# Ledger of designs, part 128: miniprotein binders against q96jn8r1131to1294

Target 1, 164 residues: q96jn8r1131to1294
Amino acid sequence: TLEFLENHGKNILLSNGNRTATRVASYNQGIVVINQPLVPQLLVQVRIDFLNRQWTSSLVLGVITCAPERLNFPASACALKRAAWLLRGRGVFHNGLKICEKFGPNLDTCPEGTILGLRLDSSGGLHLHVNGVDQGVAVPDVPQPCHALVDLYGQCEQVTIVNP
Below, E stands for the ipSAE of ESMFold2; O stands for the ipSAE of OpenDDE; V2 stands for 0.75 times the mean of E and O plus 0.25 times the DockQ between their complexes.

## First folded at step 11 (miniprotein)

Design U21 (at its last look DockQ between E and O 0.99; V2 from the best seeds 0.84)
Fold by OpenDDE base, look of step 11:
Formats: sequence, structure tokens, C-alpha cells
Structure U21 (fold): chain B 164 residues (1-164), chain A 93 residues (1-93)
Amino acid sequence: as target 1 above (164 residues)
Amino acid sequence: SDAFRLFFEARRIIEEGGDPEEALKKAKEAFELFIKEGNLEFAAYTAILIVELLKKLGKDPEEIKKWIEIAIELAEKAGNKWLVELARKLEKE
């Protein structure tokens, strides 16, 4: 069963069998990691449940290749400088450096109800799915094992893991 | 859920410096719904929020005490150490 790990950002409260993550304070400290590592052809999806439109930025999606159970989470995913591939806005980032300027839809403007998915293909390419539509390879040749990461940042106040 | 909508509305009112009475009303409504939904974590956390609002409003100490007890009980039932700690801190304030 896919769940968020108990090791998470300080402002996160887990509920619904650890399938729902809610940022209950401030605008940051909202990183969560999904328990099971991504394996080829497994689609992991989260739904944006609630947004606070007072902020300009929203959630960050991506993967980490370090052990998530022992990770000391920074205040935001943007501060991850190793073992991290992230999708923020329309950009793709590796260890804090932008490697792609425009990819897929702008995550900062995804409305409530949007279902975002991550999937590894057989070649190790990381795909982004939006409402069931494959947006293509965001990151080629991602090291394995890796874990899906969600940063409930800014606007994003709640997400829930949903089944495909 | 409607419970979460009410919860976030209450939080927004607080964060924006709005009417704490309105926030309290929404929080209490959210609490009841969380209980009905079996969401112990957020029932507990909402109870904590209610305590904070009651204190801010200078409400009856007995009512505050009651909600603290509710918060602690629910936090323990939820098995969430963080919530238990938060709830217990309310007793010391």
C-alpha cells in the first residue's frame, strides 16, 4: 500500500492511513515522501485537495535517491542539493540546478482536483502524468531505487495519494 | 471533505486576523464532521485549535479544560505522538 512516510516536514499532519498529507502551518516545511520506491511501470499519483491562492508558488514534485527514512528535510525541496530531481512550475531541476525551462503544465497553476503522477519507464525515464495524461519524460535515466517526493509548498495545503 | 473546507476556512480567518468567533464556529463544525468521518488525527488537531481560539476569546476556563481533555484523548486514540505533545502543552499554558 502506498503511503507517506512518517519522516516528513515539520508542518505536515498525516491522516487517512497516511495517504493524506496536510500542511497545517506556515507556507513551508511541507515535504513528504512516498514509502515504496518507484519501479518501472508503477504509476504513483497524488491529488491536489486544497490550495491557498494567496501564495504565488505551489507544490513541487520529484524523486530522491537517498534513503528517505533518515533524511533531514529542509524547509523546502528547493534546498535539496543532492540526489534530487524536482519539478517546480514548468521547470525541471537536478540538485537545485534548472536543467529544463519548460516542461509540461505549470504546477503553480494546477487547480484543486488535479491528479499528478510519476512513473518510471523501462529505460529509467521519469514521466509526469497530469489527470491521467502522460506529459512525457521529465528526467531521463533516473537512478534506482528512488522515491517520489511531494513538497506541499506555498499554495498547496493538502494532497492525497490516489490509485490509478 | 466539508470538514476540511471548514477547517481551512477557520485557519485562514485566524491567519488573516479575522473574527475569532467566526473561526471558532467553523472549527467546532469541522470537529463534529471529523468525528463523524472517523478522522481522529484532525479531530484531535481541530480540538487543539478550538482550545487556542477559546483562550484567545477569553472563554470559560471550564470549557477550555473540557476541550483540552478532548484533544488529549483523541490524540492518544490517534496514536500520534506529535499531537499528544501539542495537546499536553495546552495544560501547561
Scores: ipSAE 0.817, ipTM 0.920, lowest interface PAE 0.6, mean pLDDT 95
Fold by ESMFold2, look of step 11:
Structure U21 (fold): chain B 164 residues (1-164), chain A 93 residues (1-93)
Amino acid sequence: as target 1 above (164 residues)
Amino acid sequence: SDAFRLFFEARRIIEEGGDPEEALKKAKEAFELFIKEGNLEFAAYTAILIVELLKKLGKDPEEIKKWIEIAIELAEKAGNKWLVELARKLEKE
């Protein structure tokens, strides 16, 4: 029952029962949000389906802690200055400020076929999974409720929600 | 999928200023595969792309009109209001 919300970036076209998000134009306006808040039992996973390597930067992953159904999304996730915790490149960002220099792999180098996952632990810690492997706690205490967010930025042209 | 591979190949040709005839060929192949797969959203969007390419190439207005009708029909069948709006803009040129 995991789907991308109909409220998304302007350059996204949803397909496959709203489980596939495609950026159909430009390099930005590609924010999508998962339709259910994260809970400890829920692992949200997306597969990178298509990349355009002419761009240097790639997708951003993270969570937002405000209601996403009617939120006005900016052109890119990096412009979110409230209620946002983001993984970009190797860095972790809170409301646009870098709070960790290196965590997990460099998202800008993940190839097509990579499966990226987000999960809360019982203490509210946000975990990144890469190809099924838990990378540990990226953010130790995320306010709840929160929703998983993917920004199909730059290189990233398509992602699909996959089951664990 | 092969449909999406062809779709993105056509898009890259357009973005890089390549041969629009080659982009059109790939877009038409992608369209046929999207129809076969039942991907109505991307069949409609690809039909819209085909219209834009046909106009750019100065193709027969009757062919362009037929593809506009295809795009509108598929967008309505997909039930996607944004796609319907996008396809109907093609009628206005």
Scores: ipSAE 0.771, ipTM 0.907, lowest interface PAE 1.0, mean pLDDT 92
ESMFold2 (binder alone), look of step 11: mean pLDDT 87; pTM 0.876

Design U22 (at its last look DockQ between E and O 0.99; V2 from the best seeds 0.80)
Fold by OpenDDE base, look of step 11:
Structure U22 (fold): chain B 164 residues (1-164), chain A 93 residues (1-93)
Amino acid sequence: as target 1 above (164 residues)
Amino acid sequence: SDAFRLFFEARKIIDEGGDPEEALKKAKEAFELFIKEGNLEFAAFTAVVIVELLKKLGKDPEEIKKWIEIAIELAEKAGNKWLVELARKLEKE
């Protein structure tokens, strides 16, 4: 069963069998990691449950290739400088460096109810899914094992893991 | 859920420095719904929020004590160490 790990950002409260992550304070310290590593053809999806529109930025979605159980989470995913591939806004980032300027929809403007998915293809390409639609390969070659990461940042106050 | 909507509305009021009485009302409503939904984690945490609001409002110490006890009990039932610690901290303040 897919669920968020107990090792998470300081402002996260898990509920619903650790399938729902809620940032209960501030605008940051909201990183969560899904327990099972991504394997080819496994689609992992989260639904944006609640947004606070006072902020300009929203959730960050991506993967990490380090051991998540022992990771000391920074205040935000953008501070990850190692073993991290992240989708923020319309950009794709690797270890803090933008490697793609425009990819898929703008994550900062996704409304509540949006279902975001990550999937590895057989070639190691990381795909973004939005409401069930494959947006294409965001990262062409991701090392394995890797774990899906969600940063409940800014606007994003709650997400829930949902089944495909 | 409606419980979460109320919860976040309460938090928004708090964060924006709005009327704590209104926040308290929403938090209490959220609490009841979380209980009905069986969401012990957020029932416990909402109880913590209620305590904080009651303290801010200078409400009856007995009511504050009651809600602290509720928070602790629910946190323990939820098995969430972080919540337990958070709730216990309220007793010391």
Scores: ipSAE 0.731, ipTM 0.892, lowest interface PAE 0.7, mean pLDDT 95
Fold by ESMFold2, look of step 11:
Structure U22 (fold): chain B 164 residues (1-164), chain A 93 residues (1-93)
Amino acid sequence: as target 1 above (164 residues)
Amino acid sequence: SDAFRLFFEARKIIDEGGDPEEALKKAKEAFELFIKEGNLEFAAFTAVVIVELLKKLGKDPEEIKKWIEIAIELAEKAGNKWLVELARKLEKE
């Protein structure tokens, strides 16, 4: 079953059989990783449960290709300078560098209840799904194995893994 | 859920420097709902928040001690080492 790894950001408290991640302090230290690597046909989905409009930025989604079980996570995903492909706002980032200005919806404006999905296609392309609708290929060729990552940043206070 | 809504409402009051009595009321309501839902992790963490609020309000040391014991018990039942460490640190006023 899909769960968040026990190795996560310092401000995260896991609950609901490790399927719900809650940021319990501050605005950062909220990185969580899905326990299984992405494989073709696996759709990893999270629902945004709680947002705090005090902050201007919201969650970050993406993948990492280094072993996540012993990784020392930075305060925010945007500080990952190795083995990371991230969706932030409207942009796509590789190892901290923006490689696409606009892809899919603006993650900073997604409301509570939005279901966000990540999957790999047969060519290693990373797809974003929003409320069940495929937004296309965000990253054309992600090395495998990779793990889905969510950073409960800023506005985003809680997400829950949901079935496709 | 209603438990998490109350929890985040209490957190917002605390973070904004609002009325700690109101935050305490919401935290206690959230605690009871987390218990009913079987959410041991958040029952334990909410008990920790309750202790911090009671200390800030200068409440009865016996009440504070009871809530510390509740936080420790629930953290142990949840099996979460970080929560156990957090709750046990409350004993060191």
Scores: ipSAE 0.740, ipTM 0.900, lowest interface PAE 1.1, mean pLDDT 92
ESMFold2 (binder alone), look of step 11: mean pLDDT 87; pTM 0.866

Design Up (at its last look DockQ between E and O 0.98; V2 from the best seeds 0.84)
Fold by OpenDDE base, look of step 11:
Order: structure tokens, then C-alpha cells, then sequence
Structure Up (fold): chain B 164 residues (1-164), chain A 93 residues (1-93)
């Protein structure tokens, strides 16, 4: 079953069989990683449960290709400088560098209840799903194995892994 | 859930420097709901928050002690090392 790993950001409290991640303090230190690596055609989805709108930025979604169990998490996903492909706002980032200016909906404006998904296609392309709708390929060729990463940053205070 | 709504409201009050009595009320309500929902992790953590609020408010030491014990017990039942450590720290403060 899909769960968040026990190795996570310092401000995260896991619950619901490690399927729910909650940032219980501050605005950062909220990185979580899903236990099972992404394999082709597997859709991994998280639901935004709670938002604090006092912040302008929201969750970051993406994948990492390093071993997640031993990863020393920085305060934010934006500080990941290796082995990271991230979706932030409408941008796509690789190792901290923007590689796409506009992709899909703005993650900073997704309301509570939004279901965000990641899926690898047969060609290694990373797809973003929003409320069940495939938004297209965000990253054309992602190394495998890779793990889905969620950074509960800024507005985003809680997410839950949901089944397709 | 309503429990989480109350929890986050309590946290916001705390973070914004609002009325700790109001935060305490919401936290206690959240606690009861977490218990009913079987959410041991957040029941435990909410108990920790309650302790912190009680201390801030200068409430009865016996009540504080009671909630510390609750926090520890629930944390242990949850099997969450981080929560256990957090709860135990309350005894030393």
C-alpha cells in the first residue's frame, strides 16, 4: 500500500496509517516521500486537505531519484539541488533550475479538495494529473527508480494519499 | 474532518498571538473528536498542544500533569517515537 515514509521533514506528523501528512508547525520543513517508487502506469495521488491562505506559495510536487530513506531533507524542496524534478506554481524545476515556465494549473492556487497525481508513462515521461485529468508530460524522461515527493510548503498544511 | 478544522483553528490562534483560552477550547474539542475517530497520533499531539496552552495560561498544575500523562500514553499507543519524545519533554519543563 502507498504510504509516506517515516523519514520526513521535521514539522510533519504522519497519521492515518502514514497516508496523511500534516505540517504542524511553521511554514516549511514539510517534505514527505511516498514509499513505493513510481513505475510505469502507476498513478499516485494526493489530496489537498487543508490550506492556510496567509501564505502565497503552496505545495511542491515532484520526484526524486536518490534513496529517500537516507535523504536529509532541507527546509524546502526548492533547496534540493540534485536528483529532483519539481512542480512549483506553474513551473517545472530540475535540481533547482526552472526548465519550464508554464505547465498545467498553478499549484499555488489549487483549492482544498484538489487531487494531484503523478504518473510515469511507458517512455519515462512524468505526467501531472489534476482531479483525474491528465495535464500532460511535465518531465519527458525521468530516471528510474524515482519516488514521488510532496513538500507541504506555505499554504499547504495537510495532504492525504488517495487511491485512483 | 471537524477535528482537524478545530485543530488548525487552534494552531492559527496560537501562531497569531490570539486568545489562548479560545485556542484551548478548540484544542480540547479537537482532542475529543480525534479520540472518537481513533486518530491516536493527533489525539496525542493535540494533548501536547493543550499542555502548552495550559502552561501558558498558568492553569492548575494537576490538570497540566493529567494532560501530560494523557499525551504520553496516547503517544505510546500510537507507537510514534517522535510524539513520545515530545510528550516526555513536557515532564521536564
Amino acid sequence: as target 1 above (164 residues)
Amino acid sequence: SDAFRLFFEARRIIEEGGDPEEALKKAKEAFELFIKEGNLEFAAYTAVVIVELLKKLGKDPEEIKKWIEIAIELAEKAGNKWLVELARKLEKE
Scores: ipSAE 0.809, ipTM 0.918, lowest interface PAE 0.6, mean pLDDT 95
Fold by ESMFold2, look of step 11:
Order: sequence, then C-alpha cells, then structure tokens
Structure Up (fold): chain B 164 residues (1-164), chain A 93 residues (1-93)
Amino acid sequence: as target 1 above (164 residues)
Amino acid sequence: SDAFRLFFEARRIIEEGGDPEEALKKAKEAFELFIKEGNLEFAAYTAVVIVELLKKLGKDPEEIKKWIEIAIELAEKAGNKWLVELARKLEKE
C-alpha cells in the first residue's frame, strides 16, 4: 500500500517492498517521497531506524505539492525552492524560507526508534505526530494534492514506513 | 535488524579508514543475514561492498570474480537496474 516512490535521491537504495529507504553513501542525495498523496484521515508514519551521530544535522520531513514522479531532486530538500513545505531542525520552511522558528521537537535530536507522522486535518492543516503524539498544525492550509517527503540527510541513514 | 547493524558497522570502518579485514568480516556476516532474510537488494549491494574490500586487500582475482558474479546475479534477481549497473562496473575495474 504505502511505499517510497522509485523516483528518489541518487544515494538511496529501497528495500522491504519499497517500505525501507537507506542512504548508502555520502551525507545527502537522500530524498524519498511517499507514493500516495496525503488525504484527510491518512496518517503517514516513518520510523528512524539508523543514525550516524557524527553529523550535526539530521532528516528533513515535509510535503511536496508538485507531481513527484518526474521531479529532478536536488542534493538536499533545503534546496527545494517551490512546491515544498519542510520541517528541519526546529523550524518550518516554505520554499527555502523559514516561516516558523520553533515547531515540534528538534528533528536533529530525535533518536533511533522515533516514529514521525504526517497527516492533513479537515481544514487542510499539516500535522506532525511524534511517537503517536500530535504536535499540532505545522502548516495551516497545504495545497492538495501533496506527498510526504523525507530527506535522509546527515545523521539519518535509514527510515521505514510503519502502520499507525 | 542484525543484518543492517553489521552492514553499517562495516560502512563505518570503511569510512573511517579502519581495518579492511574487519570490515570484510562484518560485510560477509551481513551478506549471509540478508540472504537468509530474502533481502535481495541489500544482499546484492553488500556483495558489491565485499568486492571493493577484496580488491583493496589484493585478494585472489578468481575470488573477486566470483563475488562480482554473485552481486550481478542477485541484483538481476532483485530487478534493480541501478544495482546491476553498479555491479557490472566492478568487472571493468
């Protein structure tokens, strides 16, 4: 059902029926996208499986509002300058511009085993869940259709799609 | 999983310039577990890593050739063209 798209960052190798994404080289080129658009009541969750704490920064989580199947991904999600809403570190970013200084936990400190979730609410607001706990609305009205995106950046070497 | 733990341990040794014999041991253990789990993608990729380590260690060319053939076969069985291309590049080097 839910899996990562075959169109992904160049350093990613998919496994486990495309439900596990692993960055096999370097610190970047690790963007993956969930194959189904977010719809109300769909909770997309990924578990952080492996981290390399030698890096300072970790994964980026968010949504992309353009069609992901043919998108040319940059080396890092932070270089996306259109159609992107991202959670990075402690901030929320839209098209590379920080729009919120503090939302939810600092993603750079989330340990292995953390389960991160994204869903839309009935108003189109984007919610982050951390270990099953709703962190509130990160983005109040996300254009639809949108797809969940994970950038296995820096510390983050593997994530797996898990069921709620 | 134990397979991925061993895989990343081998990768850390390689990236940090550690002992390639130690990395090879861990990579071979990871390979066996990936085969047991039916993880063809990572069995193939780990076989590629094993070839790179064997070349670095100056091992017998026939053993290296055997592992290249294993990597290609597993990559084809996984249906992953990127892995097949990666493994076939090892034949040229």
Scores: ipSAE 0.772, ipTM 0.907, lowest interface PAE 1.0, mean pLDDT 92
ESMFold2 (binder alone), look of step 11: mean pLDDT 87; pTM 0.866

Design Uq (at its last look DockQ between E and O 0.99; V2 from the best seeds 0.85)
Fold by ESMFold2, look of step 11:
Structure Uq (fold): chain B 164 residues (1-164), chain A 93 residues (1-93)
Amino acid sequence: as target 1 above (164 residues)
Amino acid sequence: SDAFRLFFEARRIIEEGGDPEEALKKAKEAFELFIKEGNLEFAAFTAIVIVELLKKLGKDPEEIKKWIEIAIELAEKAGNKWLVELARKLEKE
């Protein structure tokens, strides 16, 4: 089954059979990775459970192509400068460089209860789903294997893996 | 869940420098709910938070000692080595 990896940011405490990730301190050190790589038939979904609106920015979603089990994660996903494609706010970033100014909704405004999904299409395109609705291709050709990543940054204090 | 709602309410008070007695009340309520739910990871972590609040409030050392023992027992039952280390650190402080 889909779980968050035991290798995660320092401020994360996993619970619920490693299907729930909670940031228990500060505003960062909240990177988690799904325990299986994305494949075209797999939709990885997380529900935003708890937010703290005193922070301006919220969670980051994306993929990394480095093997995640032994990575040393930075404090924040925005510091990933290699092998990373990230959705932040409305932007899409590759290795820290914004490659799309606006894609899908603004992640910084998604409310509690929002279900966010990542999947690959048959051409290797990375799709974002929001509450079951495909937002289209965020990244057209992601190398495989790649691994779904969530950074419980700022506003985002808890997410839970949910079934499609 | 209601347990997490109370947990985060206590966390807000602590982070904002609010009344530690109010934070303690909410943390104890969250603890009881985490126990009822069988969420051992968060029962243990919340017990650690309770110890920190009791120390800040200058509460009875015997009460503090009992909560430390609760935190360690729950962390061990959860099988989480980081929580065990965190809880045992409280014995030294």
Scores: ipSAE 0.794, ipTM 0.913, lowest interface PAE 0.8, mean pLDDT 93
Fold by OpenDDE base, look of step 11:
Structure Uq (fold): chain B 164 residues (1-164), chain A 93 residues (1-93)
Amino acid sequence: as target 1 above (164 residues)
Amino acid sequence: SDAFRLFFEARRIIEEGGDPEEALKKAKEAFELFIKEGNLEFAAFTAIVIVELLKKLGKDPEEIKKWIEIAIELAEKAGNKWLVELARKLEKE
């Protein structure tokens, strides 16, 4: 079953069989990683449960290709400088560098209840799903194995893994 | 869930420097709901928040002690080392 790993950001409290991640302090230190690596055609989805609108930025979604169990998480996903492909706002980032200016909906403006998904296609392309709708390929060729990463940053205070 | 809504409302009040009595009320309500939902992790954590609020408000030491014990017990039942550590720190303060 899909769960968040016990190795996570310092401000995260896991619950619901490690399927719900909640940032219980501050605005950062909220990185979580899903236990099972992404394999082709597997759709991994998280639901935004709660938002704090005092912040302008929201969750970051993406994948990492390093071993997540031993990863020393920085305060934010933006500080990941290796083995990271991230979706932030409408941008796509690789190792901290923007590689796409506009992609899909703005993650900073997704309301509570939004279901965000990641899926690898047969060609290694990473797809973003929003409320069940495939937004297309965000990253054309992602190394495998890779793990889905969620950074509960800024507005985003809680997410839950949901089944397709 | 309603428990989480109350929990976050309590957090907002605390973070914004609002009325700690109101925060306490919401936290206690959240606690009861977390218990009913079987959410031991957040029952424990909410108990910790309650302790902190009670201390801030200068409430009865016996009540504070009671909630510390609750926090520790629930944290242990949850099997969360981080929560246990947090709860135990309350005893030393």
Scores: ipSAE 0.811, ipTM 0.919, lowest interface PAE 0.6, mean pLDDT 95
ESMFold2 (binder alone), look of step 11: mean pLDDT 87; pTM 0.868

Design Ur (at its last look DockQ between E and O 0.99; V2 from the best seeds 0.83)
Fold by ESMFold2, look of step 11:
Structure Ur (fold): chain B 164 residues (1-164), chain A 93 residues (1-93)
Amino acid sequence: as target 1 above (164 residues)
Amino acid sequence: SDAFRLFFEARRIIEEGGDPEEALKKAKEAFELFIKEGNLEFAAYVAVVIVELLKKLGKDPEEIKKWIEIAIELAEKAGNKWLVELARKLEKE
């Protein structure tokens, strides 16, 4: 079953059979990774459970292509300069560099209850789903294997893995 | 859940330098709800927060010791080694 890995950012406490991740301190150190690599028909979905609107920026969603089980996570996903494709705000980033200005919804404005999904298509394209609706290909050819990543950054204090 | 809402409210008060008695009240309410829900991880974590608040408020050492024992026991029942280490640090005087 889909769970968050025990290896995660230091401000995260996992609960609900490792399907719920909560940032218990500060605004960062909130990276979590899904325990299984994405394969073409696997849809990984998380629901935003709790936000703190004091912060301007919110969660980051994406994938990493390096093995996550023993990785030392940086304070935020934006410091991942290798093996990372990230969706932040409306932008798409590869290894810290913006490669698309505007894709999908603005993650910084998604309310509590929003369900965000990631999947690979048969060509290795990374799709974003929002509340069950496919937003299209964010990244056309992601190397495999890769793992879905969520950074509970800023506003985002809790997410839960949900079934499609 | 109401448990998490109370937990985050207590956390806001602590982080913003608010009234620690108010934070303690909310933390104790969250603790009881986490117990009722069977959320042992968060019951243990909130017990640690309660100990920190009790120490800050200069409360009865016997009450503090009781809450430390609660935190350790719940962390062990949850099977979370990080929580056990966190709770056991509270024993250090």
Scores: ipSAE 0.747, ipTM 0.894, lowest interface PAE 1.0, mean pLDDT 92
Fold by OpenDDE base, look of step 11:
Parts: structure tokens; sequence; C-alpha cells
Structure Ur (fold): chain B 164 residues (1-164), chain A 93 residues (1-93)
């Protein structure tokens, strides 16, 4: 079953069989990683449960290709400088560098209840799903194995892994 | 859930320097709901928050002690090492 790993950001409390991640303090230190690596055609989804709208930025979604169990998480996903492909706002980032200016909906404006998904296609392309709708390929060729990463940053205070 | 809403409201009050009595009220309400929902992790964590609020408010030491015990017990039942450590720190303070 899909769960968040026990190795996570310092401000995260896991619950609901490690399927729910809550940032219980501050606005950062909220990185979580899903236990099972992404394999082709597997759709991994998280639901935004709670938002604090006092912040302008929201969750970051993406994948990492390093071993997640031993990863020393920085305060934010934006500080990941290796082995990271991230979706932030409408941008796509690789190792901290923007590689796409506009992609899909703005993650900073997704309301509570939004279901965000990641899926690898047969060609290694990373797809973003929003409320069940495939938004297209965000990253054309992602190394495998890779793990889905969620950074509960800024507005985003809680997410839950949901089944397709 | 309503429990989480109450929790986040309490947290917000605390972080913004609002009325700790109001935060305490919401935290206690959240606690009860988490218990009813069987969410031991958050029941334990909210208990920790309650302890901190009670201390801040200078409340009865016996009540504080009670909530510390609750926090520890629930943390242990939850099997969460981080919560257990957090709860046990309350005894040393």
Amino acid sequence: as target 1 above (164 residues)
Amino acid sequence: SDAFRLFFEARRIIEEGGDPEEALKKAKEAFELFIKEGNLEFAAYVAVVIVELLKKLGKDPEEIKKWIEIAIELAEKAGNKWLVELARKLEKE
C-alpha cells in the first residue's frame, strides 16, 4: 500500500496509517516521500486537505531519484539541488533550475480538495494529473527508480494519499 | 475533519499570539474529536499542545500533569517515536 515514509521533514506528523501528512508547525520543513517508487502506469495521488491562505506559495510536487530513506531533507524542496524534478506554481524545476515556465494549473492556487497525481508513462515521461485529468508530460524522461515527493510548503498544511 | 479544523485554528491562534485561552478551548475540543475518530497520533500531539498552553497560562499543576500523562500514553499507543519523545520532554520541563 502507498504510504509516506517515516523519513520526512521535521514539521511533519504522519497519521492515518502514514497516508496523511500534516505540517504541524511553521511554514516549511514539510517534505514527505511516498514509499513505493513510481513505475510505469502507476498513478499516485494526493489530496490537498487543508490550506492556510496567509501564504502565497503552496505545495511542491515532484520526484526524486536518490534513496529517500537516507535523504536529509532541506527546509524546502526548492533547496534540493540534485536528483529532483519538481512542480512549483506553474513551473517545472530540475535540481533547482526552472526548465519550464508554464505547465498545467498553478499549484499555488489549487483549492482544498484538489487531487494531484503523478504517473510515469511507458517512455519515462512524468505526467501530472489534476482531479483525474491528465495535464500532460511535465518531465519527458525521468530516471528510474524514482519516488514521488510532496513538500507541504506555505499554504499547504495537510495532504492525504488517495487511491485512483 | 472538524478535529483538524479546530487544531489548525488553535495553532493559528498560538502562532499569531492570540488568546491562549481560546486556543486551549479549541485544542481540547479537537482532542475529544480525535479520540472519537481513533486518531491516536493527533490526539497525542494535541495533548502536548494542551500541556504547553496550560503551562503558558499558569494553570493547575495537577491538570498539567494529567495531560502530560495522557500525551505519553497516547503517544506510546500510537507507536510514534517522535511523539513519545516529544511527550516525555514535557516531564522534564
Scores: ipSAE 0.805, ipTM 0.919, lowest interface PAE 0.6, mean pLDDT 95
ESMFold2 (binder alone), look of step 11: mean pLDDT 85; pTM 0.843

Design Us (at its last look DockQ between E and O 0.95; V2 from the best seeds 0.84)
Fold by OpenDDE base, look of step 11:
Structure Us (fold): chain B 164 residues (1-164), chain A 93 residues (1-93)
Amino acid sequence: as target 1 above (164 residues)
Amino acid sequence: SDAFRLFFEARRIIEEGGDPEEALKKAKEAFELFIKEGNLEFAAFTAVLIVELLKKLGKDPEEIKKWIEIAIELAEKAGNKWLVELARKLEKE
């Protein structure tokens, strides 16, 4: 079953069989990683449960290709400088560098209840799903194995893994 | 869930410097719901929040002690080391 790993950001409290991640302090230190690596055609989805609108930025979604169990998480996903492909706002980032200016909906403006998904296609392309709708390939040819990462940053205070 | 809504509302009040009595009320309500839902992690954490609020409000030491004990017990039942440590720290403050 899909769960968040016990190795997570310092401000995260896991619950609901480690399927719900809540940032219980501050605005950062909220990185979580899903236990099972992404394999082709597997859709991993999280629901935004709660938002704090005092912040302008929201959750970051993406994948890492390093071993998540041993990862020392920085305060934010933006500080990941290796083995990281991230979706932030409407941008796509690789190791901290923007590689795409506009992709899909703006993650900073997704309301509570939004279901965000990641899926690898047969060619290694990473797809973003929003409320069940495939937004297309965000990152082509992602190295495998890779793990889905969620940074509960800024507005985003809680997410839950949901089944397709 | 309603429990989480109340929990976050309590936190918002605290963060914004609102009425701690109102925060306490919401936290206690959230606590009861977390218990009913079987969410031991957040029952424990909410208990910690309640302790902090009670201390801030200068409430009865016996009530504070009671909630500390609740926090520790629930944290242990949850098997969450971080929560246990957090709850234990309350005894030293």
Scores: ipSAE 0.799, ipTM 0.914, lowest interface PAE 0.6, mean pLDDT 95
Fold by ESMFold2, look of step 11:
Formats: sequence, structure tokens, C-alpha cells
Structure Us (fold): chain B 164 residues (1-164), chain A 93 residues (1-93)
Amino acid sequence: as target 1 above (164 residues)
Amino acid sequence: SDAFRLFFEARRIIEEGGDPEEALKKAKEAFELFIKEGNLEFAAFTAVLIVELLKKLGKDPEEIKKWIEIAIELAEKAGNKWLVELARKLEKE
């Protein structure tokens, strides 16, 4: 079963059998990782449960290819400069560099209740799903194994893993 | 959920410098709902928040001690060592 990994950002408290991640302090230190690597048959979905619109930026989604169990996560996913492909705001980023200006929705404006999904297609393309709708290939050729990551940044205070 | 809605409402009041008595009321109601839902992690964490609010309000030390004991018991039942450490730290303050 899909859970958030026990190694996570310092401001996260896991609950609901480690399927719900809540940022309980500040605006950062909110990185969580799914406990299984992505494979083509696996759709990882999280629901945005709670937002605080006081902040301008919101959650980041993506993948990392380093083994996550012993990583020392930075305060924010945007500081990941190696082995990372991230969807942030309106853009796609590889190791901190924007490689696409606009893909899918603006994550900074997704409301509570939005269900965001990540899956890997058979050729290694990373797909984003929004409320069940495939947005296409965000990253065409992600090395495997890769691990789904959510950063409960800024506005985003809680997400829950949901079944597809 | 209603429990988390009340929890975050209490958190917003605290962050915005609002009335800590109103925050305490919401936190206590959230606590009761977390217990009913079986969310031991957040029942424990909310009990920690209640202790912090009671201390800020200068409430009766006996009431504060009771809530610290509640937080520790729930954190242990949840099996969460970080929560146990957090709750026991309140005893030393």
C-alpha cells in the first residue's frame, strides 16, 4: 500500500496510516516522498486538503532518482540541485533549472480538493494528472528508479494519498 | 474534516495574534473530534497545542499538568516517538 516515507521534512507530522502529511509549523521543511518507486503501472495520487492563502507559492510535485530513505532533505524542494525533476508553479524544473515555462495548471492556484497524480509511462515519460485528467508528458525520459515527491510548501498545509 | 478545520482555525488565530481563548476553544473541540475519529497523532499534537495555549493564558497549573499527561499518553498510544518527546518537553517548562 502507498504511504509517505518516514524520512521527511522536519515540519511534517504523518497520520492516517502515513497516508496524510501535514505541515505543522512555518512555511517550509515540508518534503515528503512516496514509499515505493514509480513503475508504469502505478498512479500515485494526492489530494490537497488544506491551504493557507497567506503565502504566494504553493506545493511542488515531482520525482527524485536518489534513494530517499537516508537523504537529508533541504528546506525546500527548489534547493534540490541533483537528481530532481519538479513541477512548480507553471513550470517544469530539472535540478533547479527551468526546462519548460508552462505545463499543466499553475500549482500555486490549485484549490483545496484538487487531486494531483504522477505516473510513469512505458517509455519513461512522467505524466501529471489533475482531477483524473492526464495533462500529458511533463518530462519525456526520467531515469529509473524514481520516487514521487511532494513539498508541502507555502500555501499547502496538508495532502492525503488517495486511490486512483 | 471538521477536526482539521477547527485545528487550522485555531492555528490561524494564534499566527495572526488573535484571541488565545478563542483558539483554545477551537483546539479543544478539534481534540474531541480527533479522539472520535481515532486520529491519535493529531489528538496528541492538539493536546500539546492546548498546553501551549493554557500556559500563554496563565491558566491553572493543575489543568496544564492534566493536559500534558493526556498528550503523553496519546503520543505513546500512537507509537510516535517525536510526539512523545514533544509532549514530555512541556513538563520541563
Scores: ipSAE 0.803, ipTM 0.918, lowest interface PAE 0.8, mean pLDDT 93
ESMFold2 (binder alone), look of step 11: mean pLDDT 87; pTM 0.875

